# Miniprotein binders against q8h113, part 26

Target 1, 357 residues: q8h113
Amino acid sequence: MVIYHRKVVFTYVRAKRFYHFLNIEMVTDFKSLLPVIDISPLLAKCDDFDMAEDAGVVEVVGKLDRACRDVGFFYVIGHGISDDLINKVKEMTHQFFELPYEEKLKIKITPTAGYRGYQRIGVNFTSGKQDMHEAIDCYREFKQGKHGDIGKVLEGPNQWPGNPQEYKDLMEKYIKLCTDLSRNILRGISLALGGSPYEFEGKMLRDPFWVMRIIGYPGVNQENVIGCGAHTDYGLLTLINQDDDKTALQVKNVDGDWIPAIPIPGSFICNIGDMLTILSNGVYQSTLHKVINNSPKYRVCVAFFYETNFEAEVEPLDIFKEKHPRKETSQVAKRVVYGQHLINKVLTTFANLVENS
Key: E = the ipSAE of ESMFold2; O = the ipSAE of OpenDDE; V2 = 0.75 times the mean of E and O plus 0.25 times the DockQ between their complexes.

## First folded at step 16 (miniprotein)

Design K2 (at its last look DockQ between E and O 0.07; V2 from the best seeds 0.00; counts 0 for: pae O 5.8 > 1.5, placed apart)
Fold by OpenDDE base, look of step 16:
Structure K2 (fold): chain B 357 residues (1-357), chain A 85 residues (1-85)
Amino acid sequence: as target 1 above (357 residues)
Amino acid sequence: SEKVTVEIESDDPYLLEWAVLYIEKLAERYGAEVEVTVKDGKVTVTVKGLSPEVAEKIAKYVKKLAEWLGLKVKIEIDGKEYPLS
């Protein structure tokens, strides 16, 4: 009989920050810009079981539905994460990437480290092309043997930079806040698909995995340098925290054009992944995106990927098959084991690392 | 101050963990203390330091959660059974 007394003393810090409405002049060409969604009404009700009937929630849900149908990318404002923390994450990330190469190699990615740690410039490949970035790869930590033989490949602690010294504690706090934010956005997406707020949580998000890529893009004096090749994200939801002074992320719209994802200070860029495409019965399709390095200045981007349970067998949810019926011949009907898919991607990326080392 | 006590029975450990997390988040929103006890596949969550209005609201939400998830629950406000029917 192990009595775990968890006294969780939640100190609710009332962050009363009135976000002043920056009058972003709505540039009239709606085809050229990603939608901006204030999710604060959704967050105010996220633990209320009657949230679906709230007029502010209904408005946010309608914005999420349109964004996920039309472009699969949107800005998130009113998210409740402090600008100071968001900016400190970027600042400390710059400080790490400015370190000598020998210092960065103290946390070098290895198979024995569960594929966690620093990747040098030129080891990441997208669709057989070399990406011009360096990164720190992080994954949710778990106990040895928790995810069986599949999870064994990723077993180990995250390799956090020792300089800056406070980097680990900052990023662990940031991960917790991104996890809570991602869960609440997915409640809104579940409502947008015509389900309860908990359709994902009840089956696919009981023990959500996460991936984080801390990415550094070196300054370039050439045009059209590929920082990250064109891809879709494979998970559920991505939260992107990027430098505010450099436009590099490009999103492919429905017309086939590349739209620049211009940074909005204090916002996240949010996008949907391939697992959400499957779960939604293909209602929301993941959007092709790329990064083009076009600045002589170093650029950082922190991508947080909120994922299913590690062992999740990802298929269209019954409620979404009922609400959004498709012909059986839809390519979306493929059952995918998330953890196996992740491991296959990690091993493929690492094979490329060994061949190019 | 009132307390809400929720007893949860389920053979699905992930549903138990998720239901506990939901009640913890409710308690966090209202600045309440949470105590979780696990015994013999039964989880007991006690939320303390509530106003009567907040206690009734938490009990209502836990009832709705149990209906949706098919969880066997017993809800009490200050040791009085909250009706599930």
Scores: ipSAE 0.032, ipTM 0.335, lowest interface PAE 5.8, mean pLDDT 84
Fold by ESMFold2, look of step 16:
Structure K2 (fold): chain B 357 residues (1-357), chain A 85 residues (1-85)
Amino acid sequence: as target 1 above (357 residues)
Amino acid sequence: SEKVTVEIESDDPYLLEWAVLYIEKLAERYGAEVEVTVKDGKVTVTVKGLSPEVAEKIAKYVKKLAEWLGLKVKIEIDGKEYPLS
């Protein structure tokens, strides 16, 4: 009999000792399960001038590199955001979506509201497939005129639920924490790609835009209902805060198989997006994922999308082209203007909503 | 206080490691003490210091994990088997 008694709080150190006793190497296998990364060593040093040399940071960076090269999805633990806040965000979201439809419509998406607000079940489409969810669309707020005529349509405050009364204040606190966490994870990813910690904090990246989709998936009485069709995320990183007792998120692994992303208590699910694929010169590739609902229970998911600057013209970063050169094929390095793409998507989504109302 | 005992049998070391880590994170949420032991080729994870309500929640979460992963598990709350079906 072998037991771990003295270091419950230091789970990963005990796990290494445990697996050594079994004569088992610590191995990651992304065919069936997503990797779990404790980023607390990264966070402890992420503002230090010598973070790149810290042994704990080096270990985390190695895990980030393997996860991002393979599946592009991982759990983040040791992130420092309280479990109480993470759960309260979901609790408040449950409360809002349980309201009568007419109450939810009081914050409906309109052009006057800057295309921010509530959208009803069944009006959203992903890759041509109807999504069986309802949502609140939120975007970073910015000063009038900051992004010129293109950004004008998205000006205005987010429409937060007034019930529960705390919703806005808690979500704004949560967004700040998610923004800071995403930045710090990106410092680890920058190191993993062989750059300085700050490669994702350059001129076009240091004032990140963000998107938040606050999503409710109604319970279903049939199998395999599409809650959200297969897609990749557009930005740099996504932090997913989902109900702990329901598994509906599926991720396409490198072999082309769909694997479920079982929620781990107290974790975020984190994945890379299309802009990171471009910026990394294709070293890290964003991953197809979908939500397939088989549960009679209502499920909430609060997705935070960490993006580039609104005005960013996105192309591979020179340092990553140098460190990870690639042969040119039929695919040419993309140059994308983030804000124009976002606005086009927002307008297309709203036009579709009008057609289906 | 109550305890939940999860006996896991698997020949896949990655699956076993992942499952143990899941239970450790679940226990951490409730501030519970965790012991991991190996005997007769089986891994036992014991979560201690639980209220009856929390013990039931932990068993429920572990049951879900076992169902999805196809794990061979035995779950007990204070020595009494928690049903899997």
Scores: ipSAE 0.422, ipTM 0.798, lowest interface PAE 2.9, mean pLDDT 84
ESMFold2 (binder alone), look of step 16: mean pLDDT 81; pTM 0.776

Design K3 (at its last look DockQ between E and O 0.62; V2 from the best seeds 0.00; counts 0 for: pae E 11.6 > 1.5)
Fold by ESMFold2, look of step 16:
Structure K3 (fold): chain B 357 residues (1-357), chain A 85 residues (1-85)
Amino acid sequence: as target 1 above (357 residues)
Amino acid sequence: SEKVTVEIESDDPRLLEWAVMYILKLAERYGAEVEVTVKDGKVTVTVKGLSPEVAEKIAEQVKKLAEYLGLKVKIEIDGKEYPLS
């Protein structure tokens, strides 16, 4: 028995020694497992004017830097969102997806609903391959006219399930907590990049948009069903709240190998997106990932996407160009208008949904 | 070559604009020529230069659109009404 003051370390060392005895190579090295980061020291200091100098924050920032430079995926623990709420979000989502199809269609996605709502199994495609999931698409609500003509098609309230009755209230509470958590993680990431804590709260970033996909993967009686095809996320940061009992998420590491993202109860899986790649001047790279389903059980995943401001024109931040200059940067400065991209994607997705219904 | 004519009526301008956009993009996928006219408060989209097979595919896809959105449409292939069920 080896004791390192923690059950996780204790179990890991014992398991590795046992498998070496049997001449079995287990997935135990750093490149084959996603980092687990306790961010509680970061959160304890995130509103302090001198947070960058706190020893606990410095340690978390170092872990964030290593994770984001390498795999771009990590587990977040010590995040302060209660296990009860995290589990209730998934339990309510299970209840909704178990309803008869006709009941779920009451909140179907339509243009008049601002492209918010339910979509059935099999109408979503990634890279030309059918995704075997159903979903509810939700977006940040905003005042009519706030984002001009570009944003007009996405105006309107989200269509929340009425069954369970408490769905809307609990989910809106959850979204607020996820928004605050994402902002605080991004303060740590800003420090990791060598900036002030607030580089991701500047002019084009201080009023972040968000997207939520509430995803159900039906149980399967065969191997390797594509639940969601390989892709990178577009925004800044994603928080994934998924069922704990089955591993379906796979992440592509820097060596090109697919690593399973084994669920850790009570954690979020967190990853960086394309807009963060641009803002960091390429220092942090968004990561290809997919969902491969081998489980006979229904599986729920609630993905929260923290984005830039809707109208942001995204380009590398000056501070990060200075801190992390690129050798050949003359052609690679990229300016991306977030809201236009989102609207184009929304319209294309809906057209495909109708065509494949 | 054949043509598909879609006459659309809706009192919701967002649905009408989306439906027209959908048909325009559908026509673009098949490289077809499109004309849009407005008469008597109805919008007519005509897709031209189609093979018989593609004309039927377009008509069926527009039928699915109308059913999903609850749109009032009239679809014709070369002047012959395409059935709606």
Scores: ipSAE 0.000, ipTM 0.388, lowest interface PAE 11.6, mean pLDDT 82
Fold by OpenDDE base, look of step 16:
Structure K3 (fold): chain B 357 residues (1-357), chain A 85 residues (1-85)
Amino acid sequence: as target 1 above (357 residues)
Amino acid sequence: SEKVTVEIESDDPRLLEWAVMYILKLAERYGAEVEVTVKDGKVTVTVKGLSPEVAEKIAEQVKKLAEYLGLKVKIEIDGKEYPLS
């Protein structure tokens, strides 16, 4: 019995924000402080080898480049996922969270379940502060032993609610569509960085992992309740499907101001993660965001995180080091194994759950 | 100084591994020494060099762990059984 002394090296990657002063063209559209990008031209050409030469693709790529440089958050429209599906995901998520607590506990997170399932309110912590949300945590399913001893911790099926009965099949369909959408957005981002469309489909990204958090935010009668503390996302891309009637997500802009991410019906909010910051040689920086519960009504949010390969040792891609050379060997080059980071996060969160149970 | 001894019995190696790792993290938090022994499908974790207050805190956290996971555990503080009920 090999006692693996896993030294949990907490590498706090403090990404030092390099302020590039790019010219703020004041986008005067008063309704959304975040750019809205119709990606339909990109999707129409996503399988074409000459997609980079298409005028519609070039326009979308230019919008993606600006969004990723300026704010790291944007709305995605023209994404091809039906509004009915997007709305049904939220509706069934509401139905689950409305269930009695004992019913929600049937899918409680356990180590036996590979840390998949339901987390009750008040067990998630961000930066040492308690988050006022409950969630279902889902991960890409994989064959036993696929990711060795590291992946063994997460082995198992996702724990889907039995009520609503259709929830599993709906969410599996949704995950597939989000996976395809994320891949196609990354083709646009790869072009925006001056690479081929396929730079994010190479060795480190050929078998992308995913995480999905199905999040419920309880109604509050108090001001300034933290639903989710301020953080950056760790992965490549996040696709956020949120309730349309409640503004709760806040994004920290380049000036350091918190801007609301007002829901746009039929849109995803897309943001970039810390791994994309590394892969891009720090050209695109992940953006600090938080959730403030400000409604007496229950709010749902489905966050799909498109990730690297589970075993990926994330470093800047050679093509982006060449296109975007840095003078200083920026501290960005800490080789981080994604799967190990995820496991450390999962185990820490579960420890907090037990300590606060 | 007091010691906390935890005997863990489970057929699920993931529960055993996690429970051990959890106790190791608790011990590390308090700068305590840990001894882990495995015999006949049982894992015994002994945390040493504790104050009485910290020993009780560790025992209570292990109790909560056992309750949450449905683990069969026996907890002792300096050879005295810590009540699970």
Scores: ipSAE 0.110, ipTM 0.562, lowest interface PAE 2.4, mean pLDDT 85
ESMFold2 (binder alone), look of step 16: mean pLDDT 82; pTM 0.793

Design K4 (at its last look DockQ between E and O 0.02; V2 from the best seeds 0.00; counts 0 for: pae O 10.5 > 1.5, placed apart)
Fold by OpenDDE base, look of step 16:
Structure K4 (fold): chain B 357 residues (1-357), chain A 85 residues (1-85)
Amino acid sequence: as target 1 above (357 residues)
Amino acid sequence: SEKVTVEIESDDPFFLEWAVLYIEKLAERYGAEVEVTVKDGKVTVTVKGLSPEVAEKIARMVKKLAEYLGLKVKIEIDGKEYPLS
């Protein structure tokens, strides 16, 4: 019997209005070099058939189009996920990473666990350099044999921490909300590309896969420690929930400059992946990014990757080929099977893990 | 002007909060007044100053939300129960 005392809900709604107001005001004063997009007008109309004609949707779509063309990264506000949930995800993640190493090893990543679970510090390599982070790798769960022999490598339940005890239920809820948010953002992106809201859902997102990396970056007393090496995300859309008090994510703009992605409390950082580059016929390019550990304090980041169907044969969508024709058979025309690409990445990472164990 | 009243029952505080926030954002979009009350473990959200068309739209959207989240809701438009089919 959770007695919601009048004070807690009222304090929370007031705190959230105050945080949303403070976040809007702070976002206006902090010249974030990355665009901030209030997607609330888009979410408002996501179930309306005429959503494309709504003036608020048109404004959001125009902001998404600019962000995806210019930088491939943006802040998302007005997303409707509770700040308490967002913060509880980070809090519980800190609590897990603070556990003794022997306790973290209870959910150690293994091939028999379908490559799900905890990776210790120094196991991940990006471009031949060791990444200074630890992580829990999670994937959408599926029935045995659902994705044939390709999917067999990832078969199994997610390995959730048993401490905190509520972690599993919290994260499963968070995943659901991130899935819904990602779908709605992609409807906006589909409109921005000059399609219907449903271009991705029709072919590529009927049964969307997802990946989640729960990442812990240890505190450092040295400058320029690489937390995660420079890369592009390979999926469709990434939602980043990071600690609010530490700037570590760096985004490379079109001019080749590294822009710090300063945390905005209650926002997600959203970026596009290589699969969206392909699907958009190369209109929206995935952006190179890295993490530099520059704080003596431990930092957490939860990255949710919203993906195509596992078996999706990713090619430029016909509607986007028509709207955005290319002269040259660019490398973007390469058909990629998403699940095969993911498995190849997982196996490569694990080979590196075995070699460095 | 019509009012939409939503009673939300959930054992999950985060779903309860998300539903409240969703309705608040709906109300804000239509320039409607929102009143949130908590009594006996139930949250009641009342949206006031709506046109009939907007009231029905909000009720429909809250119904869909409740179905999607697995929330137990009671929706009323001007004190008449909106059918949760």
Scores: ipSAE 0.007, ipTM 0.189, lowest interface PAE 10.5, mean pLDDT 83
Fold by ESMFold2, look of step 16:
Structure K4 (fold): chain B 357 residues (1-357), chain A 85 residues (1-85)
Amino acid sequence: as target 1 above (357 residues)
Amino acid sequence: SEKVTVEIESDDPFFLEWAVLYIEKLAERYGAEVEVTVKDGKVTVTVKGLSPEVAEKIARMVKKLAEYLGLKVKIEIDGKEYPLS
């Protein structure tokens, strides 16, 4: 009988996986690869009043803490959003960007549309350098007057493609799921910082604004074409849904080296933003990243940005100042008004679009 | 249906587990079956149920990962060695 040898092989493979599991909890070697986190245990308990006590949640929280301290980027798997939806979002976006330029211009950015809509290739700049991409800018919709005079410029509906016909309905479903997923990940991050699950659901955070950039990178025949210049994200958390076949996203590690965010099919790439840096009292710091295109093939990336409330005045949360005190005073120097910053960015971006059109 | 076999030689558990996960996710995307075995100190990942076009695509994508990580791999499609250049 050969059962003994099969059991020994099985035990050996299991011991290797068990050792790797323990090693991931102890290892901070994210210098060449980003961590992959299965968040299904977190999601299974996320609405339970005692989620913080669940052993599976504790495990995920530890992985979130290490990823956010060490690199600020990670893949999420076990997120519950179907592979069909993730792929259809990209497929329909490919179809839109393949349309003649005149068709895409039907939803071009205008002040009347609340600065929502299509931007052609070459009109976006990051740090003074031209970004070789086209995009659709979308923002959370809100009723006239909700955010006072500051929010007035963003009033109005998003301009969704009419071709493919299903685009709007699909994207609104996708946004709802991304919003819920981001909230649940942030509950894990709150626990990782030593707070309750709900620290990012306080009065100025529980009605989150969101931004979505639907980005197309044309194929190139040159090396190292800048698709999007180096930057950090402004909000709390970003979910990235990108084409699987090409690695173009690069992330700056703690040693100052650029490492590739190799696409893993069916995953989201997830990263923290500047508002989370402020709210965490600097414990988690947002990470420089860029898109460098070396592929002759067209590449789609759909980026969802989970933000604070529009009107939030963002400063370090008291619980995290207590848990993670710093020597220098951060409370006074780090107070920012999210909506004011967003509006300034929107107006500056539009002025550049007009100038470069 | 064709199959892709990837033999991986690595003593680094993090890179090994990452590479295996990557191949499993590729297989899942294409509806393929995956087997993982260990023999002679090597981990072998076998992806089965592939069209010829998808088998070539998976082999190419695994080759690029191995090049980036400096992993010693042997890739075969239906027992025939896939060039690593």
Scores: ipSAE 0.530, ipTM 0.849, lowest interface PAE 2.0, mean pLDDT 84
ESMFold2 (binder alone), look of step 16: mean pLDDT 80; pTM 0.767

## First folded at step 18 (miniprotein)

Design H1 (at its last look DockQ between E and O 0.03; V2 from the best seeds 0.00; counts 0 for: pae O 7.9 > 1.5, placed apart)
Fold by OpenDDE base, look of step 18:
Structure H1 (fold): chain B 357 residues (1-357), chain A 85 residues (1-85)
Amino acid sequence: as target 1 above (357 residues)
Amino acid sequence: SEKVTVEIESDDPFLLEWAVLYIKKLAERYGAEVKVKKKDGKVTVTVKGLSPEVAEKIAEMVKELAEMLGLKVKIEIDGKEYPLS
């Protein structure tokens, strides 16, 4: 493990009373840890028209720029979601996965349910390898016919567990808070790219889709069991809420080494997706990551994916093409319809469900 | 109530600050009191008001963190070195 001596510049901003989060100025070259970003200064100004001129916002924006350039993963603290809610989401998720298999099957994923609901262990495949997890797949609910023939595949309500009874209302509240948090982080990322705070709220992003995977990883007695195979996330931004007592997420750094994403209690892990790579004109690259089940104890993870509009033809934003010009020959110039990609992924996963049932 | 004491040695101020944050967040999760002392490139974090079970859990999590990061740490539960021999 080569400990590169990076010059940490500590700017002690004497911010007042509230969350004395250690403003860890991330030096660009920390190859063994994910950056920790207190976003509270950004959130305090998120509705201010002059937010880009605020010294606290400028500091957070600089941290976001470095994190997105160097790692594509960071911890988020000062995010304003209560620790009680974050923990209750994990606790209720454990309670669901502890239920008898017959009870979990009451919300089984089906085509008629718009591919929403419970997936049993061993049905998910990543890069042709079986993943050792179970999940509840959730998607933004929408009116019938809203997304035309493509959207019909996902039409329907989310299938929430009836036990615990409070689970639906808890998760609907959580989704709203994650949506607001994702929007505000993207305002910071938009500033970091040299745009206005609102570049990700334009025509292509006015009605953002979301996906949520509520994931359970069974306890294992063997080392290096693949809980989720190596991949990049497809969307804009991912918010990960994980168990605090188990390290399982691995992130591939710029040197090609797998670094552990050690849980920080009360933090989210945030990462960028392939759509943000495209929109940024390739300035910010999505980072390869995987989950290894290393604990004999059951582990939960709630992944919230903040996405483009369902019908968005994703291309580099004009402002970021202008700020960050690239040669036209980059693969980033391919128009991708987000909804079509999502449907293809869902249908492929379901084909694997039927073949392995 | 038990106390966990963690002495961290590193020439990397980022690693020290990160490790201190991690222990603070662990202590917050369990409603524990935290004290931090910095002296001569060493940071000593003391977590107080723990049950025996929570003290051991925090000590193990800090040990795992140190192993993963290659950090030189000394962990004590009520003045006894952890892991207990």
Scores: ipSAE 0.232, ipTM 0.674, lowest interface PAE 2.2, mean pLDDT 85
Fold by ESMFold2, look of step 18:
Structure H1 (fold): chain B 357 residues (1-357), chain A 85 residues (1-85)
Amino acid sequence: as target 1 above (357 residues)
Amino acid sequence: SEKVTVEIESDDPFLLEWAVLYIKKLAERYGAEVKVKKKDGKVTVTVKGLSPEVAEKIAEMVKELAEMLGLKVKIEIDGKEYPLS
């Protein structure tokens, strides 16, 4: 598609109108609702050498490209993770958060615990506003000394609840599946950017770090309680597994309006992060989103963040600089080591938690 | 077992397809059979094989979807209209 500054709006509107006339597959409307992408054709071929030529993969890749160019959010269905597992993750999380406060404190966040563990309702802030949620913070575990002094503060095991008894085993299985799913979606995204399937599996990306936040939002009697303030995600790709009874997640569209991310049963909501924006040379932009609670019912959200390698120095990938040249991104050579940024965020967040406790 | 029938009217084909997909995924959660019929700007989605409790829950979730999206809908449980207000 050819994009000119002033023709971009006219071309989009004109193409949508011609699509209706020609009875071809319609372009999704990212102004009001997020796109839904059945990725099963991608997953069926994602390990095949010739996956890029498969007609089903080509269709999924086109949908990923459209979603990532505009809103940066989409649902995935046909992802191969069983509905039973997705729901059991949320059910066991509900059971933990329903425990007495003293039981939840047994796994509280401390420096000694590597900044992993439970944080109570109301101690988190996003952009200076209090977040009305409780959470368990989890990070990929790594061997002592692997990441030097920078990684030392985050060493150690995750603090998994002992009640329900099987929580740890369930969540470790779930994390492995989310890691594999994220990698396969990123193969589709790499193709969408015009690269090989494996551009996000290069030297600084093939041993991805991950973060998981297991979040509980208490029921509210007031309208528009902030569960999580507006932000973008830092990494590559986020998979969101949330209760589907009520809508709380809102996403900022290209017109600057907040639209609801209505939960679709059995789906993940997926979004791209800041590191993908950089790696894609700015072709795909991470998107502001927030959680606003209007429900009297307790709501669980398990967010899995697929990241770069801990030691990655993040800059645009050469292939995408070649495919999508941009003068602005080519002039910014600031090198941020992902792990250094993560540790700075962890320490700042913890200091704020202590100060507001 | 009970059935839920949702009749959706919209001039926006994207909104119709999105709403139909939502109801299909909701029905799959409960192992229910789904049939979709299309006629002149209207789509009827029928979900069968439900317990009374699940039928009521599905009807309520579809009602909330319709309110949020401004959809023109008619919802029935076993042929009896489910109240929208």
Scores: ipSAE 0.636, ipTM 0.876, lowest interface PAE 1.4, mean pLDDT 84
ESMFold2 (binder alone), look of step 18: mean pLDDT 81; pTM 0.782
ESMFold2, look of step 19: ipSAE 0.636; ipTM 0.874
ESMFold2 (binder alone), look of step 19: mean pLDDT 82; pTM 0.784
OpenDDE base, look of step 19: ipSAE 0.016; ipTM 0.309

